# Designs tried in a protein design chat: miniprotein binders against q56419. Part 118

Target 1, 326 residues: q56419
Amino acid sequence: MEGRTLEEVQEEVFKRHGVLVPKKELEDLAKALEEAGLLLTEKVEARLKEEEEKLKRERPMRLAGLSYPEGEREARAFLEAFRASYPGEGEEARVLLMPHLEPSRVPEVYGAALAALEKTPPPERIYLVGVAHRPLKEKAAALPVPFQTPFGPALPDLPALQALDALLPFELFNTPLAFREEHSLELPLFFLKGRFPEARVLPLLVARRSPELGEALKVVLRDFPGLLVLAVDLSHVGPRFGDTPLTRTLAEEARRRDLGFLERLAEGEPEAALAFLGANPTRIDGVEVVASLLPLLRERKGKVLAHRLDLEAPTLSAVGAGTLVL

## First folded at step 9 (miniprotein)

Design i63
Fold by ESMFold2-Fast, scan of step 9:
Order: sequence, then C-alpha cells, then structure tokens
Structure i63 (fold): chain B 326 residues (1-326), chain A 108 residues (1-108)
Amino acid sequence: as target 1 above (326 residues)
Amino acid sequence: GDLIERLEELAEEVIRYLKEHGEEELAREIEEQIKDIIEALKSGDTESAIEILTELAETIARVLHRLGAPEELVQKVAILIYDVARALGMSPEQIYEIAKRFARAIRR
C-alpha cells in the first residue's frame, strides 16, 4: 500500500506546493514516519514549509562545486577561462540571449556572452528571464530575495519587482519553491554577477506564454532601465528528450532550426522566429519566454555571436545553445 | 504621449466595454470623472486631478471585476492609468501606489 501512499503524497505536494519530490526520498520518509507514527504528508509539508521559509531570506547556491567553483578566486579564474574560449569580440547588448545548459559543455557560447557583456555598459539592473523547470501557480513568477553567488549576493531590485507585480493580473511572487533548484537562473547569474557585480537583479521564471508579462515589462523597463537577459536553451533532440536516436541528418536539421530561429530574432522579427519553428516549438525551451516578451523583441536588430549543438554521444542526444545580442 | 490622449484612450476602452455590457449609467459617470480630471488640469489643479484619478481607478477596477472583464482589458486599463499618473508628474512611488490599489481591487 506504500506505493499508492507515495504517489498520493507526491501528487498532493505538487498540487499544493508545485514541487515533485523524488520517490526515493519519499520512501525513506515513509519508513521513518511509520516508525514514528506520523503521517507522511505532514512530514513532507513540514519540510517544504521549512525550505519555503528559508527562501524568504535568500536563495542559496545549489550548483557551486558542481557547475562552477565555490570560492571567489577560483570562480573568477573559471569565468575568465570561458571568455578566453571565445576568440571573437563582443557586441553591445540591450537584450542578451544566452544558454542555461551546463557551461562546461558549451564554453565558447558562454564566452561569446561574456564578450558581449564586456562591450555593454554596466546596467543598474538585470531582468533575468529563465524557464521554469518546475510547475508555477501562475504563468510566470519571481523571487524577491538575494541570490547567493561566489562573487557575493546578487541583490533583488525591489522597487522594479514591485512595479512589475503591480502591473500584472496575477501575483508575481507566487511559487518560491520553484526557485529552490533552478539552473536556468543560477547558471546565467554566475556569469552576469561576475561581470556586473553592482547590478541588481529581477529573477523571473516563465512556465507558460504570458503576453501580460511582456506588456508589463515594457512599461517597467521605461522607468527602471536595465539589461534584459533571456536564459534559454535551443533544440533538444534524441532519446534523452523523448526522440529517436540522433543521426547526422537530424543534427543538421536541429542546427538549421536553431540558427533560423536566432536569425529571425536578430532581424527583430520574433513572431517570424516562432512561426519558423512550426509544429515543434516545444523542443526549444525558450519558445515560451520569446512568446511572452514579444513587445520587447520586435524591431530590435542584432547579431548571433555563437551557436553550438552539444552532442551527448552515450545517449545519442544533443542540446543546442547560442548567444544572441539585440 | 499627450496626457489628454492617454485619458481619451482610457475613456474609450472602459466606456465601450461598459456600454457593451448594459452599464450605460456607469459609463456616463466615468466619462464625467475623466472630464473633471481634464478640467482640473486646465485650471492647474493637479492635486484634484490626482484625487479624481485615484477614485476613478478603484471604481473601474471594481466594475471590471464584477463584470468578469478579460485579463487583456484589465491590464490595458491598468497600463493606461499608470501612463496617466506618470504624465501627471507623479513620482514612481505614487504611480506604483495607484497601480497597487487597482491590482488589489481587481485581483481580490
């Protein structure tokens, strides 16, 4: 009967808190709770409430020691190594599209982003828009707390976040737990904080198309100007992502799809970029972000600085990554 | 843009929606309040214009909520109110306060 209880608890927690708890963790908790005579749901809810309370104060590093170094000196050397991996010069960015894929897999793509940031005047604030990898209670969310990095905390721009919240038809600060483990914000933020240590941040997640987010951001950016960063990965292909094994032909198709998408964004034609993807928009996780930010992307011309399709040979799968300045 | 243009746009959106939903009397009341804002501005009475705008924002939010207005319209109206407040020379803090009052009335 344990299996049913675990499935029910996982579903309850997801429904109430928007979090999918790993089954093994639930199994370990079920055993402890049976011994203690407590309900599994109560124990899980208490743990999630504790995590949510911690997130009211700060967002700790989750990927330090895994995707980037924990120490500031080592983190600085790591960042400079990524810049060195890109042989080109950057371009000034008003809008930057960069990946959130594991940095070590596409170092020259992150290097291109760093090159663009070198040419960009330091912004007072960064609108960092990532992709929700966990359910949100609304179409989008933000977490108005300091995000820890090896370069010190990235502080929230509270006035700009409050202005944004006021112009949205839903509560912006709606799913704190979705931010507990979110690499689409943490990985780009590492690079952004390293280059712009004084910039405040608006950490935003998009789960579903929110045109109202784009409309509100257009207004807020007028009074609170800053750098807009879209932290998105491109094509996801192969068995790891529910597709057939990668072939040379499918890899070339993915590259053309990625570049066609980026090129249309660089022409200031985001609707054309979305249309170009046709029936397969879900294979690029940035589609919902671009669709939400249309008013901010129209008529902005720019340049694709880098693109790579990162091949994962053991799984015959690949993920596309690119750097675009607008 | 021009403050008068923003007020006219606000009037057009709200009055059209209210008339389409049989609220002729409220449409007339809102039209009169917007004229009062314009008249206060012509006389240099910005303080009265701000007071009328604040009351108008709360009234519009309450009515749109009662009628189940589409989110697109609600946000468009909120942005127009924001633009009017900005054009009146209100500080970002004052503008945000009006927007909050509108959001609280419509969301809750």
Scores: ipSAE 0.373, ipTM 0.733, lowest interface PAE 3.3, mean pLDDT 86

Design i64
Fold by ESMFold2-Fast, scan of step 9:
Structure i64 (fold): chain B 326 residues (1-326), chain A 108 residues (1-108)
Amino acid sequence: as target 1 above (326 residues)
Amino acid sequence: GDLIERLEELAEEVIRYLKEHGEEELAREIEEQIKDIIEALKSGDTESAIEILTELAETIARVLHRLGAPEELVQKVAILIYDVARALGMSPEQIYEIAKRFARAIWR
């Protein structure tokens, strides 16, 4: 039974086998199991050191065969299917805001991003700014290694990354392990590499608001022009995110907050977009990214191409996703 | 002392993992529960500390199970919980009860 104690176990063994197992022997077993667990902890630490060493050479795919196909041909077909999910032609992007949640949940939104990329001249480099889902030692970080994709490795733009590092008041290459499992970079990169196979990348993570990052990026983009991509999801609503269960009314409010935020960004008014969220609070994981990149978003007008609030019926929760070109 | 240090180690391991997986609210909740244990201990209320630890162990197991945490991390967290329980002066029978609740939550 669930309420059995060590004394009850001891009694059961005695009745069944005629042997009284001393409490000390049971305590010694518990200690031996604890020692075995400490050995497993040492193995975890050794594994993390090994993974960090591997990250000095390359960033391997983690979601291949799960979120996208491993093979190049299958990956190409997959990408074209997402493009086909969006009925529009897209718009040229100098700045692209796109999601990083599971692509199959919002195919039309990723399709809109692909449509925008089709209208965009091939950039020499992509500044890919995602959201840190793991702690960073500093407000932001980058990993200056090739990122593997089914379309071949996305090569780092080392001169641009070094120029960025030189302008920042902190070490840019500060938390390699945070990149080991980071879908906010891996999922957008799959689509970006598929459309711009020759582009180099600056894979950047933001954990906390960093105005220094935006100011530095404005300088670096002048000397190293490229496509700026903000890989952010929008509203996070419902019990899975610490909110009340989703109702039709709350879902409509979340859609209005997402669109109000995106539309203000499209007008070149990022401070107004942030103020709008302050007056109409919604959990948006990209707020720290937008707040960090203000100098790059001001006075840049554009268009919202797509928006969807994806429902998780079992949890009565939802995540917003959108595509915005500036 | 030693007991509070072990509680802080437990907090660091669990909160770090939860934050790494976007669970900021759950990390905050668990941090507050651990602070409640520390405050109970500082007031000499060991019985309340034991009660909160027992509930916390089950909550942590349920969350780690939901997130699909690696076996190595689950084992490390379990060992920290049992170390805290031993430092609290819990009997082998009380520790076994915590282990049972933890196992039920993590594997079911």
Scores: ipSAE 0.000, ipTM 0.077, lowest interface PAE 25.6, mean pLDDT 83

Design i65
Fold by ESMFold2-Fast, scan of step 9:
Structure i65 (fold): chain B 326 residues (1-326), chain A 108 residues (1-108)
Amino acid sequence: as target 1 above (326 residues)
Amino acid sequence: GDLIERLEELAEEVIRYLKEHGEEELAREIEEQIKDIIEALKSGDTESAIEILTELAETIARVLHRLGAPEELVQKVAILIYDVARALGMSPEQIYEIAKRFARAIYR
């Protein structure tokens, strides 16, 4: 029905087709449609449970053959091509901020991240913090399974993940299905695994600010040292993101906000970076991640290696991307 | 005058590409829709011009995608469409709808 009574449906059919459909037959039809909807819902639920069970064993590649090559040899060449797109040398990172948008859109930005990884000693583990693009049951989540890549599986650091889970006021492994299709983890992981094939990973998603996550991570990182990676995009402007069509003024504003945010993070002043954005009018993706990780970002000075505002002409929209080492 | 010149430029770009790829019938259809927009503008019917432009944008996007047009051409055509929309005095919300329909036709 969806807001229409059976009498209204009967009346419309009579007016359009000159046929009076008995109310009981309309009731029977409505019940059959409702039952068909229930069967479709049951089939969808069964499919989701099947996918959830698969995720208990491993997280398969979803973007292989689309955003990066499926074969290891081709993937290696692809990664080296991205590194070559950045003419500079990197800086050693204890904390790396890198993007998660489609790599082909900002090759120099990913190249800068690769340059930083080349100067960084191989970590035993990587804390990979992305942004949830699906709702989570809690403020943050993790998935403690191998993530497939063309370079082999990125293995979970189970002791560190369990230690983190124990320190949080909520269950860390709360939304496995949110990881089924999550480019904020898969795309950075491709580059990270290519550079550090032996590193274990803590794949983490943030949906909303969680100071508890930052405090717990600070404790866990002391006991289980590793590389912290913030996989976040910057400004999101234009109609695709609920904004006005892109203008030179809006693009300049987005660039200014991106760079102001990154530079304040580079000064070791994450609270100042958040305050600079105010209400976050250009929708910088990393705000909730940075707000959650404050204890890990304070007093760490570093350098912005690259920044681009990628223009998407068909939608008159743009997404900012940057590489920051701390 | 400028608005009609932009519409003629849009027509030339799209029609040339379609003819180069053997789509004579679609080229004629698009030419007729652009003529309808120009006629509506000359009669002071800006509302009809906006409606036809919105439908045209989606049609052009779908055809260019189907033919595998290079990204540079798709971007050029999109910019011309949005320039025409702005010149027609379309609101940000109306241009947003055109951009969404254009994107939807090209992707997925």
Scores: ipSAE 0.000, ipTM 0.290, lowest interface PAE 14.2, mean pLDDT 86

Design i66
Fold by ESMFold2-Fast, scan of step 9:
Structure i66 (fold): chain B 326 residues (1-326), chain A 110 residues (1-110)
Amino acid sequence: as target 1 above (326 residues)
Amino acid sequence: GDLIERLEELAEEVIRYLKEHGEEELAREIEEQIKDIIEALKSGDTESAIEILTELAETIARVLHRLGAPEELVQKVAILIYDVARALGMSPEQIYEIAKRFARAIRRLG
């Protein structure tokens, strides 16, 4: 009952509705609600265990038919349309920073990522690092199963994942349920699998800064070379994110902070990029990922290919998205 | 650097920590095992060096776990063992098995 006593509940009802509910009726209702709550808890626990068990075999698509087409032919046409939205040629990437925002909102930014992938030799594996939108038991996690896509399953690189797990001070495969509904992996993976259908994947989530993840990845990447992808969004501004309604000044600040962050990363100065943000007042999404991967980003120069601050008019809010190759 | 230099770094790091925690007998045993690896390498006996390194990794893991060593030290030692195994020409599969045994012995999982 949200920590309320029966007397407090009785008093609240009387104050709001002018009715004094007898304590016995409140007690009977509370008992019935508690019994119903216990049954609901048991059912929820059973469903979560069933869902966790299914995730031991595969990670099904959740956003097919919503954020991208379900059919392979339609998905291929969709991918080509996004590439066409960016007029540039792209550049080869050893590290790619791309968004995980709804693709239709920033098509030219995803197009820039596709352009970079076109110039990149097909990797044997992709280290796909997203942001956890649900709690993890540890600072980071991975799920070592096939991820379904319209282009077929993206297979896990089991040897590389096991090597990574062995070099970490915590269990890497610690929160399977966090991967059931995770757009920061699913949306970038759609584009990556479309361009590199044979590449295996290491699907990684970061919840909090993990320098130990960066140290372990530095070792693993040496023996299991591949493409490192940081799937992160940039500034989050407006009432949906705790700010005042979007103004020209707030939008200009968000763009300045997004570009300043990306440009410092492009100079191979990730510590300077983090220092530039300070307290991160526009809530750039990639801060915890960049802070975890410092050893992989230092002294690696590159180029910002695209940036957009996308307006969400109904909430007077905006989210920044960018493509950076290193 | 040199494989012997990496073995000496591993020895210095682990032995220093053990002596600082009053484990002088274990420090001596580990020093002896590292010397045995170096002797095996000088004689061209890579097979014996690999066997001794595997036993050493398990011994270090048990001791660091028993002493509650900081995660930063544990990771540093794991990386040093990995680098030594790689320099010995061990396959990625063999290196992974040593690292897995080391990690399993240190973590609070059985």
Scores: ipSAE 0.285, ipTM 0.683, lowest interface PAE 4.7, mean pLDDT 86

Design i67
Fold by ESMFold2-Fast, scan of step 9:
Structure i67 (fold): chain B 326 residues (1-326), chain A 110 residues (1-110)
Amino acid sequence: as target 1 above (326 residues)
Amino acid sequence: GDLIERLEELAEEVIRYLKEHGEEELAREIEEQIKDIIEALKSGDTESAIEILTELAETIARVLHRLGAPEELVQKVAILIYDVARALGMSPEQIYEIAKRFARAIEKWG
């Protein structure tokens, strides 16, 4: 938005540099900046269209060499190190809640997820539901292409994705660009593909509550059985997330909030879990995912395997992470 | 004594890292700013100490980010700065300004 007059620009230059710029030179400069802005917009739009076309074929790795190793052997060793960070055996999962924040911050939480996956029979497909960190055209979206991993491409389950699309009141494949940079899918997928290399994937993003997605998924899961994974982080507190600086009291409140939420989910009471958050307000990254998937979470009892509030001291902030099996 | 000890520990951590990475002049500048904070505290000028600490925090965050300092060092340095800020009686709003500077210094997924 440009709201400055030429007279205001002229006055500012005079104050800063002691030079009175002729109005015509300012007009010519303003016109040149407008023309450059239009050309830049056209170039950006062309690049976005090109990236969108590339995403119709495959989704490349973005966090390889940063959050996980690029090479298959190194990636396998990384996976085993994370499993070793959790001392338990895990529990079989039909539904798995796991985090999507940087794995190195909560290795024991990802280790708990890996322990659960070890106890789980290999699924034919994984319904991987993450959180949209970029706007979607609809409440939810999917990208029906291979997702690259160090363990090879995670192939899309096209029949199940098409069945899901047919049951929804909106186009499922609506925002390919939202998947270009999406850690809520990429980071859990690394661990899931490492444990279940033959499983096909339904990569799903939720931006806003979609009860119709939960109802449709319940139908699709009956006809196309698989592992449901909710890739969600818990409490987000501190200045990084627009809150006040973290104190010991606020950290303890966040831990109680996370555990209260997870415990109610473990009792098969997802509405009670959401109501608990309403009474104890904070931003939990996975609220919209849980609210969308209510039909799949009701009356499923399970166990909280791990929880950690990761303290980010440089920003006086924290992110909660947990592993829950249902 | 505790506050001065924290400032000295902060100086030692940052100056050692900067010297190890060839930043002798910047190490000297940071050492002088920390000395200025200590001098202000000894004279009872808490307002000047707070102002210098806020500026120092921004400088340290920017430099550690530029040099690609290990997260463990950035975390340790931030904790020391926040300990000093709390001991100086800085408001939550003032501490939030320091936290924002460190937040800008670390990479995030977007």
Scores: ipSAE 0.011, ipTM 0.498, lowest interface PAE 9.2, mean pLDDT 86

Design i68
Fold by ESMFold2-Fast, scan of step 9:
Formats: sequence, structure tokens, C-alpha cells
Structure i68 (fold): chain B 326 residues (1-326), chain A 108 residues (1-108)
Amino acid sequence: as target 1 above (326 residues)
Amino acid sequence: GDLIERLEELAEEVIRYLKEHGEEELAREIEEQIKDIIEALKSGDTESAIEILTELAETIARVLHRLGAPEELVLKVAILIYRVARALGMSPEQIYEIAKRFARAIRR
């Protein structure tokens, strides 16, 4: 709600619904909604500007105490419990695909990612690529500040981020507020920081397909080697995502679609993986990330360690999650 | 008359969205809570009607958040709840409390 005043909101309601909402009622509602950041009044706008300024210094935890424990000891025990949930051994990863879905819903999938990280030599830096859940001014963005975690701050790799920015045809640091609440970075980062406490991070968000990002990253990774992490969820099916209610048949189709996508990536054939999804209608948020990173995924063979379709019974919906090492 | 019409408007918007998203059981539960508000009002029990509306507002907010409802729809529903609360004769303090509970319930 960019630039909306109470007078503009009142006028819009009158135009659309033909009823004048008394200004006092709208003021009382606006005061309550300002606590949730839902109505962009002058006070909410000032708060957002203050939050944007704070994001120039650090990115605080938003999901601590909700999706993972706030305390370091509790966080360590939580992470080890996830590793214990996966009975297999990992494989060394140069590229890791892992989910950003609520971890407690797919513990074995996160456990598989942790197993892969155990087999991987500690990287100096992690290229963490997530999916933008808020609009970006450009196709992709990064935030060059420390990200707080229960294991201490994940420090940005400033030289590598600056090198990346210099190679892109757009400003990389273009939408700081998009990072204020972004679980596709925060949730994977919790696990990555727990395993590689000394690694610096490049927190990247993709909103739309950016081949120029993949080409630039290929150059930067040559000069600044590190672990590439694609933090993406797989099939999104059911009414929660604007789709048909889940049936056994649709769930099996989603599983086959997810595995077909992952297996083609594991063969080093990312174009074939994208073509497979194009031929089999789906809502996978990883599509734009994979399409952006093609130069980094081609001819890299690997292994699917885990896959699960997590069912949300109340909404007859499901989200696919997987762990792939390349 | 006006109060029942406002309750019907609220029901229509919320139930339509829930049915469009496969929440048939929850849509039915919300319809029953609205009927409970109407029955409480018919019996002169305004206090019970206010309690049911307050609980309903929190439930609606939580579900809209879970379903990832557009910000425009959340605002529209909040305004409709506010209009129902006013028509019920709720005090400014009671209306402000409902608005705060709604706003907090739709946050993560």
C-alpha cells in the first residue's frame, strides 16, 4: 500500500462499495493495523523508512522462537535432531538444492541437506539463492549486511558481492525491504550457519528469470569459489495455491513431477528439467531460480538424497521438498 | 435490517474466498458462527453476539494469513468486520480491541 493516506483509502472504499466509512472508524482501524504494518499511513511509511535504514546495518532474525529456537544451545540441539531424522549418508556438494518450507514439516529433507554438508569441505563463502516472496525493483537482489542467527551473525562476502554487482546490468542492492521478512533465505541460512559458522554469505533473491545473473555468478565463482545453495520448494498443489483440491492421483502426479525435475538436474541437464516441467503443468517456485542459474548447473551430475510431498490436510494442499547434491 | 445485511456481506466475502480455496468445512463453520450471532441478537443477548464476533474475527484473520490472501482482500474484510461491530453498537474500546486482535492474528 504505497503512499496511501487515510483520505485515499476512504475515497477508494466509497468508489468501490458506494458507502462512506466514517473517518473516525477508519482512523481507529488504521491505528490497530499500523501495529501489523497493513495500512500505509504516514506513521507506517515512516516506520518502513526507519526499518530500511536499519537494514543497511544488519538483518535481524524474524523466525527465531517460531521456526527455530532463539538460544544457541537449543538451536544446536534442534539442528542435530534434524540430522538424526535422516538415516542415510550424505554426498559432497558443490551445488546443494534444499527447501525453504517450514523445517518441522519435512525434517528428513533438511536432515539430508545436513548430511551433505557434513561430507562437504567447509567453504569460505556460500552463495545462497532464494525466491523473492515480495516484489523486487529488478529481476534479482542482494542485501550486503550481516544476517543474525542463533549461531551468531552470518557475515556478507563484500568483495564477492561487489564483483557480482559490477558484472550485472542492474543495481544488485536494489530492494532492502524485500529482505526484512524472507523465509527462503532465513530458514536455509539457519542450517548453513550451524554447519559452517566461519563461512561468509551472499544472500540472493530471484523474482524473475535472470540469465545475466547466472552468467555473472559463473565469473564470480571462478574468482571467489564457494558453495552454491538453491533454496527452493517444489510442487505447490491444492486450493491454498489457487489450484484444485488434492486427491491421491494429483499427489502421485506431484511426486512424479518433482522427482522427474530433480533427476534431470542430477543428470546435469537443467534445460531438460525445465522442459519437463513445461510439458507437465506445475507451480514450482524453483523454476525461475534454475532458469537463472543454467550456466552453473549444466553438465554437473549428482544425486537426489531425499524427497517428500508434505500434506496440509485442512486446506487439501501440499508442498514438495527435496535435497539434491551436484 | 442493516445489521443483518452487514453480517450477510461479511459472510459472502469470506465464505466465497474460503470455498474458492477448498475450505468447505471452515466456510460451514463460519456460516454457523454468523447464525449464532444472529440468534443471540434475536434473543437480546448482545454480549454473546459481541464475544462470537470477536472470536470469528480472529479465526478469519488466522485463516486469511494461512491461505496467503491478498492485502486488498484482508483490508476489505477488516473494514466489513468493523462495520458489523459498529452496527452491533459496540463501544469504541471494544471495536479497537477487535481491530488489534485481527491485525495481530494476520501477522506471522
Scores: ipSAE 0.014, ipTM 0.391, lowest interface PAE 7.7, mean pLDDT 82

Design i69
Fold by ESMFold2-Fast, scan of step 9:
Parts: structure tokens; C-alpha cells; sequence
Structure i69 (fold): chain B 326 residues (1-326), chain A 108 residues (1-108)
């Protein structure tokens, strides 16, 4: 047990196994384990430094062959299958909210996003805002390198990224390693690059509410117009997320909470959407992103195209996913 | 809600699926376990009812996994099991433990 003294360890071994281990032997074991831990730490640090150097040049695919096909032909067929899974028509988007969970779990939701992209004029650039699943040194971060996809590299919009960096009170390019394995950017980017192969990208991660990011983005978007994409999942319910096991009632509440949140965003009332969640006690993945981007979401009316609650029976958990155009 | 009605709904859903997939003997065994739960409840033996339900949950999970049941059906069955557990007065921690055992049984 952590925090235990050598005397406590000796006592526990005696109680459980009837053996009194001399303190010197326990001290020698502790020293050996500490030395092994130091060696492991050194190896981990060396690997992380190597990965960080690689990320200065490009961001390789991590989920190819797992979440989507590696080959371009197969990837294109895969993407078109998602579009086919959504029977509706899309609507033009200036702002698109789409999910970032495993696409095969909610194909019709990704299909709705693809339908919206089909109705949207090709943007010169995409502001892709995801959720940090690893700690960032600051509230938000970006990685200004090509992101590999089966459709070729998604090139960074360096002038727009530099303009954004200049307007922020913190270093924007602050945590390259957070982008090494980040599905909230990689999975939406697969679909976005497949539909807009010529668009440049601003890959952005939000870890904590950054109103200064939203204010800076409002300025940058005036000089560098583009499509704003919020790559966020909705309700996270159940033990996998540190919550109570899913029941029919909790699943219905999660669906109603997701839709209430999305509908308020669709009315151009993002503060009302956040207040609605505050009155209802379930976590939504996109809260920090929406709270950061308030200036970009106010007074933009739109439409919820799709919503699903992905049920994960083995863990009695669920993740909400939706597509919203503004 | 009526606990016995929830148990009957669970039985109907699982037994129908098993019979549709040629598992007549297993359907009979599950039906017998559900009857044992109902009899325990009628006699006021809630502790035995909880024990049988926990074993039944694992058995159902293994069979649904073996037959390749769709995830939506697995979730409906799991929710029914946990509705029954709640009606029996089990704590959230006890229900979560049943859920963990159910999930473990679903893994290959």
C-alpha cells in the first residue's frame, strides 16, 4: 500500500503469510524496485523526447487500420458508407458541431455531418476545435504541422495560426505531445479532409475554458474566413466515466439533456445552453469548448441534424453524439 | 413498479431470443432460475433472490456473447437486470458490481 512504512509492510506480511521478513531484506527490495523505476522513467523520458521531435515535422496517423482504412481507395469507400447511413439532406454550415467518438458506433451522426459538408461551399480553411484528452500546459493548444490522412496531408494554415498565437496571452504551440494520440482531432479530420481536400486546417485543443481563445478566434476569422468545427461528444454517463450505472431513466435523461443543449445552441443562445446543463447534472464533453467559443456562437441560428446515444452494454455506459449546423 | 412484472419482462426478452437461436434447454434453465427468484421473493427471502439474480446475470451475459447478440439487445437485457436489482433494494455499489460481473462475462 502506498504511504506504508517498512514496519507496516513487515507486519502485514507476517499477518497474511506467517513469515517475518527482516527489515534489511525489505530495504534491499525497496532499493531494487526504486532503481528499476528510475530506469523505466529514463526510458519513458527518452521515448517522449523522440516523439516530440517527430511532431515538429508532421503528425502521423494513429488510428489508420483501426478506426478507418489506411488506403485511400478503401478510405473513400468507407467515408461514402457513412454518408449513405444518413437518409436526410444536409444544410449549409458556417459552424458545424460533430462528434469525435469511434465513427462505427454512430454512423448516421457522422453521415449527417457529411451531408452538411456537401451543402457547404469549400472553405479555404477549417478551424477544427477538439477536446484535450491529455494535459495541456495552457488552457488551449495547437500543433502547426501537416496532419497525415488517407487522403493526403491536411496542411496547417500557418498565417492564421500565427495571427491567433499573436492575439493570445499564452503560447499557443505549448504541448506538442498532447497531439500525438488525439482522436478528437484525428477522427473528424478524416471526414473533413475527405470532403474538403484543399482546405488548410487550424488544429486546436481545448482543455479548460478559455474565453480569450474565443475572442481571439473572432478577430482571426474576420481576416481569415473559414469553417468552424466543434468536434465534441455530448453526454458521458455510466461507470466508465465515474458515474452511476446506466438505467432506462438515466438514458432517457441523457437523450433529453443532449437535445436540450443542442436546441439552445441552434437558437443562437449558447449561454442558455450552458445554463440548461447547469440545471441538469450530467457531464457533456463539449462544455469547455462551447464556453470558450461563446463570441462565435451567439445569434447564429441553425438546426440539429442528428442525435444518438451510443450504448456500451458491457460497462453500462453511454456517450451522446450529435450533428448541429449553425 | 411491480418487481414480479419486471422479472417476467426479463424472462420474456431473454427466453424469446434463446429459442430463436436454438437454445431450448438453456431457455428452460433460465426460466427455472427466474421462477426460483420469484419463489424466494414470495417467501420473503430477499437475500436468496439477490444471489440467484447475480448468478443469472452472468449466465445471460455469457450466452448473449456466445450467440453474438446485437449490442442494443444486450443493453436492454442489462437494463432490465439492473431495474430488478434496484427494485430488490440493492445499493448503487451492489448494482455496479453486478454490472462489472455482467461485463466481464461478455468478454471473450
Amino acid sequence: as target 1 above (326 residues)
Amino acid sequence: GDLIERLEELAEEVIRYLKEHGEEELAREIEEQIKDIIEALKSGDTESAIEILTELAETIARVLHRLGAPEELVMEVAILIYDVARALGMSPEQIYEIARRFARALER
Scores: ipSAE 0.000, ipTM 0.356, lowest interface PAE 13.8, mean pLDDT 85

Design i7
Fold by ESMFold2-Fast, scan of step 9:
Structure i7 (fold): chain B 326 residues (1-326), chain A 108 residues (1-108)
Amino acid sequence: as target 1 above (326 residues)
Amino acid sequence: GDLIERLEELAEEVIRYLKEHGEEELAREIEEQIKDIIEALKSGDTESAIEILTELAETIARVLHRLGAPEELVMKVAILIYDVARALGMSPEQIYEIAKRFARAIER
């Protein structure tokens, strides 16, 4: 109804039903709808403020009982099943790239991440960098509260978060509502907390390239050493993502781009990885994270442990997922 | 005015908590350090104000940690300190030095 005048509405009703609705009745209806809209807007705004206040204390689980088990015992069994899905022994990680895709779709990729975590000494803190699926007021954000998990709350590293905030030219603790429903943090955190229950966390979201974030993190990591985790998915192809239905050619292109990206990162060449993708035609969502964290990824060699392009049959679409240790 | 108001807020939060926990002498010491910052600012000695603020941040962190202060209060106090530092015209690098000293004191 946007852009339609009362006179245009009156004309349309007359053409379709042969009835001329009095302008006064249309005006009264429009006023009633406007008043109802204002009440709805105020109620929505009040609810968002309430949710924002709740997020100042803790971030509750959103995907428990859906993507992972709610109970601790069942959650432990779930982790062991995912580890068992990967036959390799993993490698020690200083930087871990892992997916945030629904775990049941790529169990061997999460299993590879678990194998790497098994070979990694327990860190005092984890820098968990995910991808914002909702707009942020700034290029990046963090939420400095406990994140609930089946293994207990993942506690924020407040000193390290404050140090990071102090180095940035923008307020780091912006847009708390963006964290209310954010699977790029919640899903990796489930696995990380299960393996490193004592580690504190810096939950970070990247919406757009922030070179200043990478420079600040380089400084903070020197004084507050920890495990850097890039929680990113790879190619997104098919109608769900604006392409034609998945074909063998499109799937092969996605797989080629995923592996070429990961292999260049494994050689310590993140700029080459970005250049290889060009315009990013298969929509690797890790691009903005990698572009932000260049100072932390350069000249750091590693290994691709797993890769899968997972088919979403109902939509003829696919999402790439991989595990990379650096 | 705004900078002095932020220093007063910082003083109010910290001193109230210390007095509520029987630390009358430390509350006086912190109040005196904040007054010293205000006097340095009045005399145009911003460098001394920055130095005193940096030492104050470390002292507050140690005391709050020793008393087992809630993480919410520690966070609130830290943010107030960094807001004062920003209002003083400190660079991100200078504020980071305050943050590091605060963090090192509280981690222990």
Scores: ipSAE 0.000, ipTM 0.259, lowest interface PAE 15.9, mean pLDDT 85

Design i70
Fold by ESMFold2-Fast, scan of step 9:
Structure i70 (fold): chain B 326 residues (1-326), chain A 108 residues (1-108)
Amino acid sequence: as target 1 above (326 residues)
Amino acid sequence: GDLIERLEELAEEVIRYLKEHGEEELAREIEEQIKDIIEALKSGDTESAIEILTELAETIARVLHRLGAPEDLVFKVAILIYDVARALGMSPRQIYEIAKRFARAIER
């Protein structure tokens, strides 16, 4: 009985059903419910421990058969279809900003990312920075295990991850369970592994601004060179995100906000990009990622390859997605 | 305690792998260096252990890479070297240097 006496429960049942339940029967029921609650708690704790132990060995696919094909041949055809959806040529990337939104919603944007990867020499490693959708014990985290994909496991770059951990004022490997179901890493990784099957990966999540992460990454990237990927979505507008229903004016404002942000990043001015968003920067998914990685984005010029505002008609809401090479 | 036990177990696995691939002399050298590290961990004389670990990390990475050792074995070695380095109280710079040398040894 949570917050009730047995007398209160007895009184409530009498008032609603006209039946006086003997106190002993209520006591027996309360004890049974307490015992059931303990069993449920034990079961939940056992499941969490089991999942955490599994994550010490590997990170399994969660979105295979849903967001991308499970089989290698079908996955390869899927990548080809996405590349074909973008009519332009890519540019070489040292830094790639790409979305983590459901790929089928923005195929040309993922196609632009694939085009950029075609122009990029195969990296030894990929620094894949996503957005934490579950709480982290620290501002950022990593999981140093193989991530399963239809193209085989994406192997962790252990020396680079350990080097990064050594430079941080907190434990980098701090929240394994946050990686169990994390689409901001899984969806971009599908495309990255398909294009660079030999590259090792540093799977990183940012929950809150961590300038120390950007400073440490600048040092690590010098000695462990690789491709930096920011897997972030742009504007979130409409009732699904706590806003008013989408109108033509609000959609135009969202597109202007997204493009103004991306163009300032392309000029090598990430502080100006953050300032441009004004009083409500948290409406762009990747603000905390960009704010953390400032030292890696300054004075690095590039090009916006694609942008789309994906309209979700049933909720009168939209999410922006873009591809930027630096 | 636990770290020393893990070090002894992985040392046996690595030494066996080296002997099975014709590196008997190197296996003896590594066995002796690991004994020195264990002794340093028990005595608290960490200076010699830090020097030995730094040299061992690069050497073992290079040899395992040359022999085409399974990634699983290389993974276990990298993790343990890192855990030992932290237990020895190595500075961030020293741990960073070990990671850098290990990476260069196994670079493709």
Scores: ipSAE 0.527, ipTM 0.841, lowest interface PAE 2.4, mean pLDDT 88

